# VH-VL binders against q6dbn1, part 9

Target 1, 243 residues: q6dbn1
Amino acid sequence: MRCISCREEYLPRNAGTCKECYVEAGETEEELKREIDDLKAKVAFLRLSSSLDHGTSSTSRSFTDVVLIASEDNAGSPPIPAHKSVLVSRSPVFKAMLENEMEESLSGTIKISDVSYDALRTFVYYLYTAEACLDEQMACDLLVMSEKYQVKHLKSYCERFLVTKLSPDNSLMTYAFAHQHNAKHVLDAALSQIVENMDKLTKREEYMELVEKDPRLIVEIYEAYLSKQVNTAAGGTSTSKTS

## First folded at step 6 (VH-VL; framework fv_socazolimab)

Design b8
Fold by ESMFold2-Fast, scan of step 6:
Structure b8 (fold): chain C 243 residues (1-243), chain A 121 residues (1-121), chain B 109 residues (1-109)
Amino acid sequence: as target 1 above (243 residues)
Amino acid sequence: EVQLVESGAEVKKPGSSVKVSCKASGGTFSSYAISWVRQAPGQGLEWMGRIIPIFGIANYAQKFQGRVTITADESTSTAYMELSSLRSEDTAVYYCARSPLRYYKWGMDVWGQGTTVTVSS
Amino acid sequence: QSALTQPASVSGSLGQSVTISCTGSSSDVGGYNYVSWYQQHPGKAPNLMIYDVSKRSGVSNRFSGSKSGNTASLTISGLQAEDEADYYCSSYTSSSTYVFGGGTKLTVL
């Protein structure tokens, strides 16, 4: 056996050392490549932002071929130029929209309703860089967008953030929101929080609203509570007692 | 930027009803609760009620129960406030205002421009 | 409940500090940490200044909020001419509603 990176011949006992050397070199190389790709994406996005400052040369320098506009009534928010290739590689929904000669592909304009300019810009920045600055409201807005455009990593990122902000006070509303948007990780965490505070559930004003809007959600809470009680009772039996 | 755009000014006769609209542009209703707050000329703010659009259920201040109906249409991102049996004391500017759904108890962070409703014979 | 109690007016000189009180009961201000403060200039919609008793809503750090028992307070330091406005407190209630204070007119001398 020969370690290619250090060019030493090793006994079979020491083959793991060469593997460690190879793995470490590979990890460093891949990390550097990722950093270079991230920097390139950031530079590309910054160039898009810069081109917006020059109305007469807006898209030619960056070779952008599509524009995204926040909301249908366009209250004066600036359009966001982008590359079709980036959108289609990051979102199956954009791929279907732009590659199948739909209206958006032909016009070069994508109008996105029910999104703020800040949320849309952050979403597009994420598509280019795989980075987003989250607060709780932005995480909710981007979770909705990630579900609509099927951007799985962003959805996961938003869910992880929202779980860290979960509290007894926001758990029932977070549960309903997560259920509406198929956010399983947030849903499971919120459900656990609710079940741990079950004695307060019927006293929350949101409880009656959920009972009327979708009683199934309340049934699911009760079922989770019952399962926990049954499992707790079974696990609480003392088998060490031999009196 | 999330903006709440309200319908235009209304002049109504006593005993009639008024329906004011509030369109949320640049934002999703599923992440927010929408409240209605009025202000009579030279007077303070008065909370009327709220709707949580994803539930489609409204909650009202005691003073307005039976006279006010708040609804929302998620497909158009528009909330409505209908006030019936109008009296001259209902002359006011009517605001819609948004609260983050997870924290709707904390306050209203975005407000509409206000709709002036004048009740006169 | 009845509207929260605020002084009808308060005044301060440029560069001075001023404090506006908001007094309720155990069913609103005293029972919850859901107190917010709004600034309203004539003919304009209210603007959220403080929420959750003391959290700033993107406003200058000259604005601060606090609460003790049934009374919440808004303090404005380094008074500037543009601070002249009406200020309203608001609180969540045990009836799952909101209640506003009567409002305080701030005059910057």
Scores: ipSAE 0.169, ipTM 0.616, lowest interface PAE 5.3, mean pLDDT 80

Design b9
Fold by ESMFold2-Fast, scan of step 6:
Structure b9 (fold): chain C 243 residues (1-243), chain A 121 residues (1-121), chain B 109 residues (1-109)
Amino acid sequence: as target 1 above (243 residues)
Amino acid sequence: EVQLVESGAEVKKPGSSVKVSCKASGGTFSSYAISWVRQAPGQGLEWMGRIIPIFGKANYAQKFQGRVTITADESTSTAYMELSSLRSEDTAVYYCARSPLRYYKWGMDVWGQGTTVTVSS
Amino acid sequence: QSALTQPASVSGSLGQSVTISCTGSSSDVGGYNYVSWYQQHPGKAPNLMIYDVSKRSGVSNRFSGSKSGNTASLTISGLQAEDEADYYCSSYTSSSTYVFGGGTKLTVL
């Protein structure tokens, strides 16, 4: 008989499926089951996030064991209830903070400065769901938070988003921001954009400000430009030695 | 939400200087620019200058060049505006206002409550 | 550079539309798509309504911005009593500064 997928001849004991197609079907079933389990877990965490968002019954909220507050002054925004176990599993910084009997672990309160309520809420939801809705400002805020709390995947996600929004108009500003926050992928992309538009560099409003605050950043731009010119002039060839 | 909290009202003598503070909370200080805008009683808005904290230097409106100094302290998330050689026409409400860094050319989306500065003999 | 030119006042009836103009030069309004509109109620700080002539802020769909040459316009449709306020235009300039218009007092009849 023939495999219904590939039409190869084989023994009837595998009626309608060749060995290769049978193995592939089994692997597909296993992958699909994992995806279903992952989606179920994601839905469960989304339900938890909705409870945090909309105010929950005392029962569901009472199982949270920590609250996060968006500013050091506790001003203007509600606390965000969370689970220490989630924070610890997603962030080495929260793990150190909460597992070593620090003040945050003892008080059940973590005060986070330099971030808006919306950014902190989105950050916490990301820790639960591995998803975040980004615009350019949110990507910048979450990039800084991901660096501070060592959430590598979120940092990469924010960097990829910011790279899609690069333009000649914002490249010098993006370069300076990326340099300050160790955002290597954004930094490299911004630097490339600047180097491709070198004739406009000194005409940028931010150029003189950056020269005065951190001239090394400008030197790095010129070094990158020179490196590109040298490689272009040399054709990227190595020097051959003769003896 | 991002909040900008300005220092309290000031009464100054002509020829003195005033330094108004603007403390930012709830936002990454390095991800936005801070502008200073004033409004004299019954008059319109007048832009004075802007600082982008990650760059450290400020841009000023021509009218205020030489009299105004805008600074930022990232460690305290506080921007400052100092206006020297005060005259009676400097009597105004002084606002600090935030612009997202990538959109600072478009406008200011979060404003402080305003600081009243009165210059009188 | 001088401030942007706005009419001192405009008026409209409830449910009608009103348009406020903002005229500059090629070094500000005409040279850039960075015109913003602010609403100010008495005793309050300004509130950003429009941050680009081609974009809307998170405010009501009743507010829209447009630009033609050196003139930007704010249009408010379906006028409500709460729209009564002062409106200011602002533009980025070729000197990397901002300028404001003189302001327009909107009266809802």
Scores: ipSAE 0.237, ipTM 0.624, lowest interface PAE 4.4, mean pLDDT 80

Design c1
Fold by ESMFold2-Fast, scan of step 6:
Structure c1 (fold): chain C 243 residues (1-243), chain A 121 residues (1-121), chain B 109 residues (1-109)
Amino acid sequence: as target 1 above (243 residues)
Amino acid sequence: EVQLVESGAEVKKPGSSVKVSCKASGGTFSSYAISWVRQAPGQGLEWMGRIIPIFGTANYAQKFQGRVTITADESTSTAYMELSSLRSEDTAVYYCAREPLRYYKWGMDVWGQGTTVTVSS
Amino acid sequence: QSALTQPASVSGSLGQSVTISCTGSSSDVGGYNYVSWYQQHPGKAPNLMIYDVSKRSGVSNRFSGSKSGNTASLTISGLQAEDEADYYCSSYTSSSTYVFGGGTKLTVL
């Protein structure tokens, strides 16, 4: 899974893996046309976020009808202007919120709890463009937001990204995170990596912490390991990829 | 119910252009994207491109880049697909289809009736 | 764009189950949860049956979708005569486009 286009490289959180996979316009007319379309979408969103002169834009594009506020930042961060039609089309949670007689629908203001301004802005950018520049932290933040607001495709994108960052060294904590946030794809991938490296499980500093705070996760890991050994003995129905 | 109504059948000469229209009724144009899909006689479905009217942006399958242009007019709830430099191989039924801009329903749930375009000398 | 790989035809007996596969790569089926399934009867426009693994409203519970790795599958249980049709899978791609499978003709025996 790769980031196709990300010009948010000016933000430190957006500089990283996405920069390495960035696709340049190239030298052909067709490649330049694609980049122009991508830049138009980015410019439209950035104008909404930066309070650029909206009078120079078309009426339907520049006239926002809702603002989103990051709860962690509140008054310190600018509100993120958006269009209700985009939010309701991308999220059934926003649809329920804005189409019912709820406070958010009446006030035109949505307060998002427990989220940084950068994460919320990137989330809204994804709703407009279907693109997000991910590093490991942003992928985790957006995964939590995508679960909360039921943005299934963003959740899948973040899970795919996190799976590419999975290693024996981080698999135990990744498993715990995925379990906490109902990230089934990451959960299964992390569990597979743990089971492949069972001899190292008790040597992780996080092992004792999980035994104390959430012993059920450790039990589930051992149960998966035992199940896998039984199944592989039964004619290779559950084979592991090794090396 | 939202319906997509396409323009009538066309017979074109090689080298000419065709512009097919797709008018939405019973729904708001800003709530979805419009895709264009074609099907040559006896062949499978081939995606050509789509437009998201609220953003004014369109993207195209590699095979059709440079020959196809998809536009939309929100005031008339009508999308258009123009295919230039027609060849006999472009003879097909052309469909417009609606894609809700929803994370869990990224599929083409309402289709036009199809427009037959025949390219012959 | 490369078409996704589907068997050209599958057959099943009345009342039985059939499964149609759709195989791509990590840049389409394997990389994104945007696989959908379409049913097409002769002379008709395609009809959306499945969004990824979620059934479209009004579609029979006999139709179900699944996905594992680079392969998506459509399963039709309790085969009926009216299920005889062409079936197409479609997936989102890393190029922000869609690609269709080559299509599978289902014959009910």
Scores: ipSAE 0.000, ipTM 0.401, lowest interface PAE 16.2, mean pLDDT 76

Design c10
Fold by ESMFold2-Fast, scan of step 6:
Structure c10 (fold): chain C 243 residues (1-243), chain A 121 residues (1-121), chain B 109 residues (1-109)
Amino acid sequence: as target 1 above (243 residues)
Amino acid sequence: EVQLVESGAEVKKPGSSVKVSCKASGGTFSSYAISWVRQAPGQGLEWMGRIIPIFGTANYAQKFQGRVTITADESTSTAYMELSSLRSEDTAVYYCARSPLKYYKWGMDVWGQGTTVTVSS
Amino acid sequence: QSALTQPASVSGSLGQSVTISCTGSSSDVGGYNYVSWYQQHPGKAPNLMIYDVSKRSGVSNRFSGSKSGNTASLTISGLQAEDEADYYCSSYTSSSTYVFGGGTKLTVL
């Protein structure tokens, strides 16, 4: 007897689907449910975008209960309608803001400072869909927003993108930026890039500025370099601990 | 995306000081540098200095050393340029401009609208 | 304090090409690959055209940049009426400062 799905042979007493195919079917059902929820969120966001772009008043089908405003855009950008339930489920900061009877919960308006309309709209789209189209500037903007609103997956996504843009020429600046914004993965990648090019460190325009602002960061770079040199010279097992 | 908005026009007396502000909206303030560039009527562009907010230190063109101070407030995403001991020759349009530090260090891709400073008695 | 050397003016006919030179020294243009070019129309803020010697800032591919020794060049091909403007080169210096050229007025005939 063969399994209906995989056509693998199994005992005649087990008519129908083998255990492996049954488990796979259950996993497929869970994936389909997640995909349906994702598509529903995308459809909901597209309805919100359509309302914003055309000013078309639709029925209460979208059931939005909060609006977000990019207050520092100064361009009179339109508010971005959203669902409190989506914001709360995706960000513990929005959860605290909206569940504790704060002004935002009572007024239905959340003002976001120091962000462009495009960055805020992309951030909200990510909260709904777990997707964002990144360039280098957007990745920096969304990384900072992810830190502020504690959106861990978006932060990781932005860090992965920024690591692909690392070069010897931008590594010192990227290291400082990553340190300031607690971007551990970018920081470690930038440090590796700097250590690989240590002969050029003192030739960088930013070197003396970093020495003056935060000599601890420079000490960390030299310590990482010395650790690498000791291990390389040893040719194998060293007496120093590695982390 | 990113825009720079400068403070309004100023009329100052010789010997006084002027402080021009440049508020950045959109974009991560710590990801770029802000330069100040002036242009006297009918003249070319003249770089005065820049600040890298993430480092907090500023570099100045030698001509302006001792007279210009550039500062930044990361919490309000605002850069400032203060020029002291004003002379009639300081009459110019003063621009702030952004350089993205991650991708290119010195190209200024976004400019403020310019602030006219007139020095007259 | 010293400015980079540009010709005061250049001219070209519609559809032709022009090249604007920018000459410095080994402590600026010759020493680094941080040369930028800006376009300025009357009464407007400058607009970045080229950065890092040859990279376009989203402008038409009719604009190209190059460098040989202490001289950087901006070439504009297929000249159009709207290209008529002042063009400035700029460079990083060994003193960690930035210097502009004197500017070149482009006239499209």
Scores: ipSAE 0.020, ipTM 0.571, lowest interface PAE 7.9, mean pLDDT 81

Design c11
Fold by ESMFold2-Fast, scan of step 6:
Structure c11 (fold): chain C 243 residues (1-243), chain A 121 residues (1-121), chain B 109 residues (1-109)
Amino acid sequence: as target 1 above (243 residues)
Amino acid sequence: EVQLVESGAEVKKPGSSVKVSCKASGGTFSSYAISWVRQAPGQGLEWMGRIIPIFGTANYAQKFQGRVTITADESTSTAYMELSSLRSEDTAVYYCARSPLWYYKWGMDVWGQGTTVTVSS
Amino acid sequence: QSALTQPASVSGSLGQSVTISCTGSSSDVGGYNYVSWYQQHPGKAPNLMIYDVSKRSGVSNRFSGSKSGNTASLTISGLQAEDEADYYCSSYTSSSTYVFGGGTKLTVL
């Protein structure tokens, strides 16, 4: 798997990304590296402290105080141990859940529905390290989770990954997905791609499906196109008309 | 990763209908398309149709047009395939399979375990 | 049962290479870069191996896809006993549907 987030374990980030996305990704990478270094130091300190504490030094025991469970119909996924302090510091939603007298705070168990064990494990690992290995499915899953648990940096990271997968062929589907999940960065990128290829819109296979499902989304595309044309004309740049 | 769990085996009489369910878990239901593919004993794979839940529309193979209906319920993350006017030739294992939304044209990467439907008198 | 033509069977010896062809028309294989290959072991659901010329994550480098005109090919090098299975090609079509090949039984001698 090619994973932008795990470039230190996979192939290094390459220049195959567009220049704008590459520059933006570089700036975000520096911010994430600082968070990663800080979190790794905190995790290392906690692990060192735990190994030096009496009663845990003889085994590789966890000093976790909460477990997260991927609540699926099929049995067998192991619980994911975590620290309430880490969850609270990384997510306002976990903070509200664990600092109030909620069932999760009292039981020490948090059940998360509609996620795989791998997605939940990757999400928790990200809360500790600011690192995540993404493919398209994982990026979608973590984007939805980051919106639900208000983990802004992970949401931005997942959106940037999905933008690198954007093409004229998938832009309409990407637009619909981003609209449904309030993914503004992906939505704007997809809409821009559609508007740049407006002459092909009605010839796309997904066009009629979207017209039947939610014609308002199509109206919004036409409105964006008209707005773009007005702004371009006002700027006096007629040679930018490419489609 | 997405996991697809299909409903249990069915034995049906000719002329009846069967409705097979496919419960998706471990993923964002709106981020993929779901296809139904069948395989008769000792035969090859036969694509029946596809639904893209985010669009709510289904496309069907010409052979099954008029007999098959594919639906999806986003609130339960479940897709359904109903096949009517059953004949003995419809005896097969019925699979649901997902394609990532961005790559639905390229193929199905996660498959259900299959539901055996036997049509006999 | 299917519109795409595959040989019914192919065979190869351990460590050798084998190629399976999949022939369609301009409305499927020839018109699109959306050909996929599936491996199916007895009693199991199909497993996606390759889509177009790209291999699925986790699939051995021994599997490769190619396409020329209306014919797609799956090549398996360094044959191993576990490669013995049925192989199906599939293509996207001009009517926004999929069509499968008839399937090829691979025997590893």
Scores: ipSAE 0.422, ipTM 0.693, lowest interface PAE 2.9, mean pLDDT 80

Design c12
Fold by ESMFold2-Fast, scan of step 6:
Structure c12 (fold): chain C 243 residues (1-243), chain A 121 residues (1-121), chain B 109 residues (1-109)
Amino acid sequence: as target 1 above (243 residues)
Amino acid sequence: EVQLVESGAEVKKPGSSVKVSCKASGGTFSSYAISWVRQAPGQGLEWMGRIIPIFGTANYAQKFQGRVTITADESTSTAYMELSSLRSEDTAVYYCARSPLFYYKWGMDVWGQGTTVTVSS
Amino acid sequence: QSALTQPASVSGSLGQSVTISCTGSSSDVGGYNYVSWYQQHPGKAPNLMIYDVSKRSGVSNRFSGSKSGNTASLTISGLQAEDEADYYCSSYTSSSTYVFGGGTKLTVL
């Protein structure tokens, strides 16, 4: 599900609002959302492509000078044309890749593994427009991409979105995901929610899976809980002494 | 889009084992769960188990517990299902299917093409 | 083999509507509220149509899901020839597993 019209900040009690809007609208809204997304991407690409260098009156021009290709295992997807200047200005990783004598700089082709065409297209659209339409899957995919390519603002946007989707049912799962991908904002929010519901921790379906996979994550939860208990006993959520 | 590509058809003898692979592409492997579902000729769907790669742990349907092992290799974005002590009634099409991590309880939205496993003679 | 009860078959005429029920218990349909519906055409992999009450992108507005207590329902309005298929419900369980219904063969007359 992708929400274009709904903007959700840190609103845990209203995390389902975007889904409810989408469900009520039905198939017609889904089709319109896809069309709007495609048109925005097309317009952004065309607008940027019309920006020409006028330093020399007679000069060779190209609308795009690089293509990005989603995973080679997804060979049916079209390549995504882009401008090296945009990629370089938005990502220090692309800057390193394209400004040095690397294969990508020489061939004009960047292969990106383990991403869908839709996620890559949305990522590139974000680099051009600073806009992205998110659902939970897209937020996870773009979070990982933003970490890999060092796109700080997109990472923050994806984390904020994921925080609005936190619930008791998904908090352990979200915590594990955030820990694996260095998503500090999501990790802190998930941990806080887990700690607020510690009486349910051992009853959560994912508890034993985390114990088996990485006991350190469980230890960190208990340590956070103990820290909160000490602060609460001292007279509140601060370390101020009640004496 | 996210795509699941399964290994090719297998013909096995009773008592042997089969290992089917499911290569996922087009998504963050740690952001979804992979289930295995089989369908014998003319029969309904049977859920066998799932793995959540981020945990590395698998859950199995009671019917298959002790005979099935589901594993995942995050470095190759590939999930595996190994079924041992094969019998003729294990003849079926075996599907791998993906659930988004936050919706794994809600169902499987992307399915592989299916791998036919025939157990005979 | 299924733990969820579906009618083996259901039929309807072009343009009419049909409803397929899926009945479980408090340990699946009633307890977890994670019911999904799959459509399967002969020789094809299942296609997710509905998850809980949300419709999958690209699925016709003629398909809708509902749930009350231990029974979930799939309703198909304005029946068309291409709707003829097998329909499976599935639910998450208290054992952290999934269970499918026996399947319902829809015949469009």
Scores: ipSAE 0.412, ipTM 0.685, lowest interface PAE 3.0, mean pLDDT 80

Design c13
Fold by ESMFold2-Fast, scan of step 6:
Structure c13 (fold): chain C 243 residues (1-243), chain A 121 residues (1-121), chain B 109 residues (1-109)
Amino acid sequence: as target 1 above (243 residues)
Amino acid sequence: EVQLVESGAEVKKPGSSVKVSCKASGGTFSSYAISWVRQAPGQGLEWMGRIIPIFGTANYAQKFQGRVTITADESTSTAYMELSSLRSEDTAVYYCARSPLMYYKWGMDVWGQGTTVTVSS
Amino acid sequence: QSALTQPASVSGSLGQSVTISCTGSSSDVGGYNYVSWYQQHPGKAPNLMIYDVSKRSGVSNRFSGSKSGNTASLTISGLQAEDEADYYCSSYTSSSTYVFGGGTKLTVL
């Protein structure tokens, strides 16, 4: 007899070794079965999500109960079919909109202003999959949407991406954007970048624009710089330093 | 898609002013800079100025300094360009154009359809 | 501001390559990596084709940009009839403004 799992041939006297391999394989099979069941649920979800990425007709659209439209896009962008249960579970704003008998709940249509079809499609895809393909512009657009619809995880995801794209050249502009949209993680990272390059602050093209529009932001930069000098000399803050 | 929709054609008298609007749709207004570029009949493109709506402060090309005012209303996602003391040489198509905020130095990726302004007596 | 220098016209046959130059100074093209190229068909708004050496999303790989010193270049390979248009370069300047080239009319033979 050959052991199926290890493919070694066993004499009848050592059938116990084949049984041990069988028990191990059985436990692994139970583990794999649970993983397969989880993946089946994910695939059912992703099959619906694929119809959101493409404007082609699909049978999965027949099971949706709401559509989202980029409402000021007069180029005739297609409606994005979705499930109310998904939107409600991912966004407290959509929950309020859909559960409190607002116009969107009554009509089955949600009109989203000030977003491109691509941004809206990517936003909805994120609500289904927790994944989004970001470039710097998409990250900014989705950051604003995540603040508006209170999708905290997407906001964090966009902030992490934007931090990787910080440079001395864009840090002042990124700081102003982050401040306007309450993006604390990006704001702190941009401030750090600016403070590390304080000798160049007044030479930035955006400096005078910020002085005129909101001098408080510039004051906050100088205050952060002074605080950094004091805290560095003290050697300790309430926040631990990363290695 | 992101779209910029400009106001309709204008016919103006010399010495008057014109104000052209540019309504941004399909994009987050605060994440863009808006430029104004004109093109006289049979001529090339001429950059007039830009505004970064989150700052509200505009920058202008030297040629237009003192004659052009660019403003933005974030609540309506609309940018405006007002050109005063019009002359026949100001007859042109006026375009608004958008630049992503983090890349506004790289150029303008979305353009309005253009507004024809004719200055004639 | 003063326009960047482009040839008034260039021509090429279907399937060939053509290059359009854009010459400025150290205060624009030579001082920055912020040169862009625009395509304009008659009666239409300009369309952004290239930033510096990068292509805009959805632009054909037949379009490429380069820069050496004060001169930027747009190269269009495998010319097609639809490439016939006016092409404008633009650069960021030391005055935090933009300046356009005079434009080049491309004729596809």
Scores: ipSAE 0.362, ipTM 0.652, lowest interface PAE 3.1, mean pLDDT 80

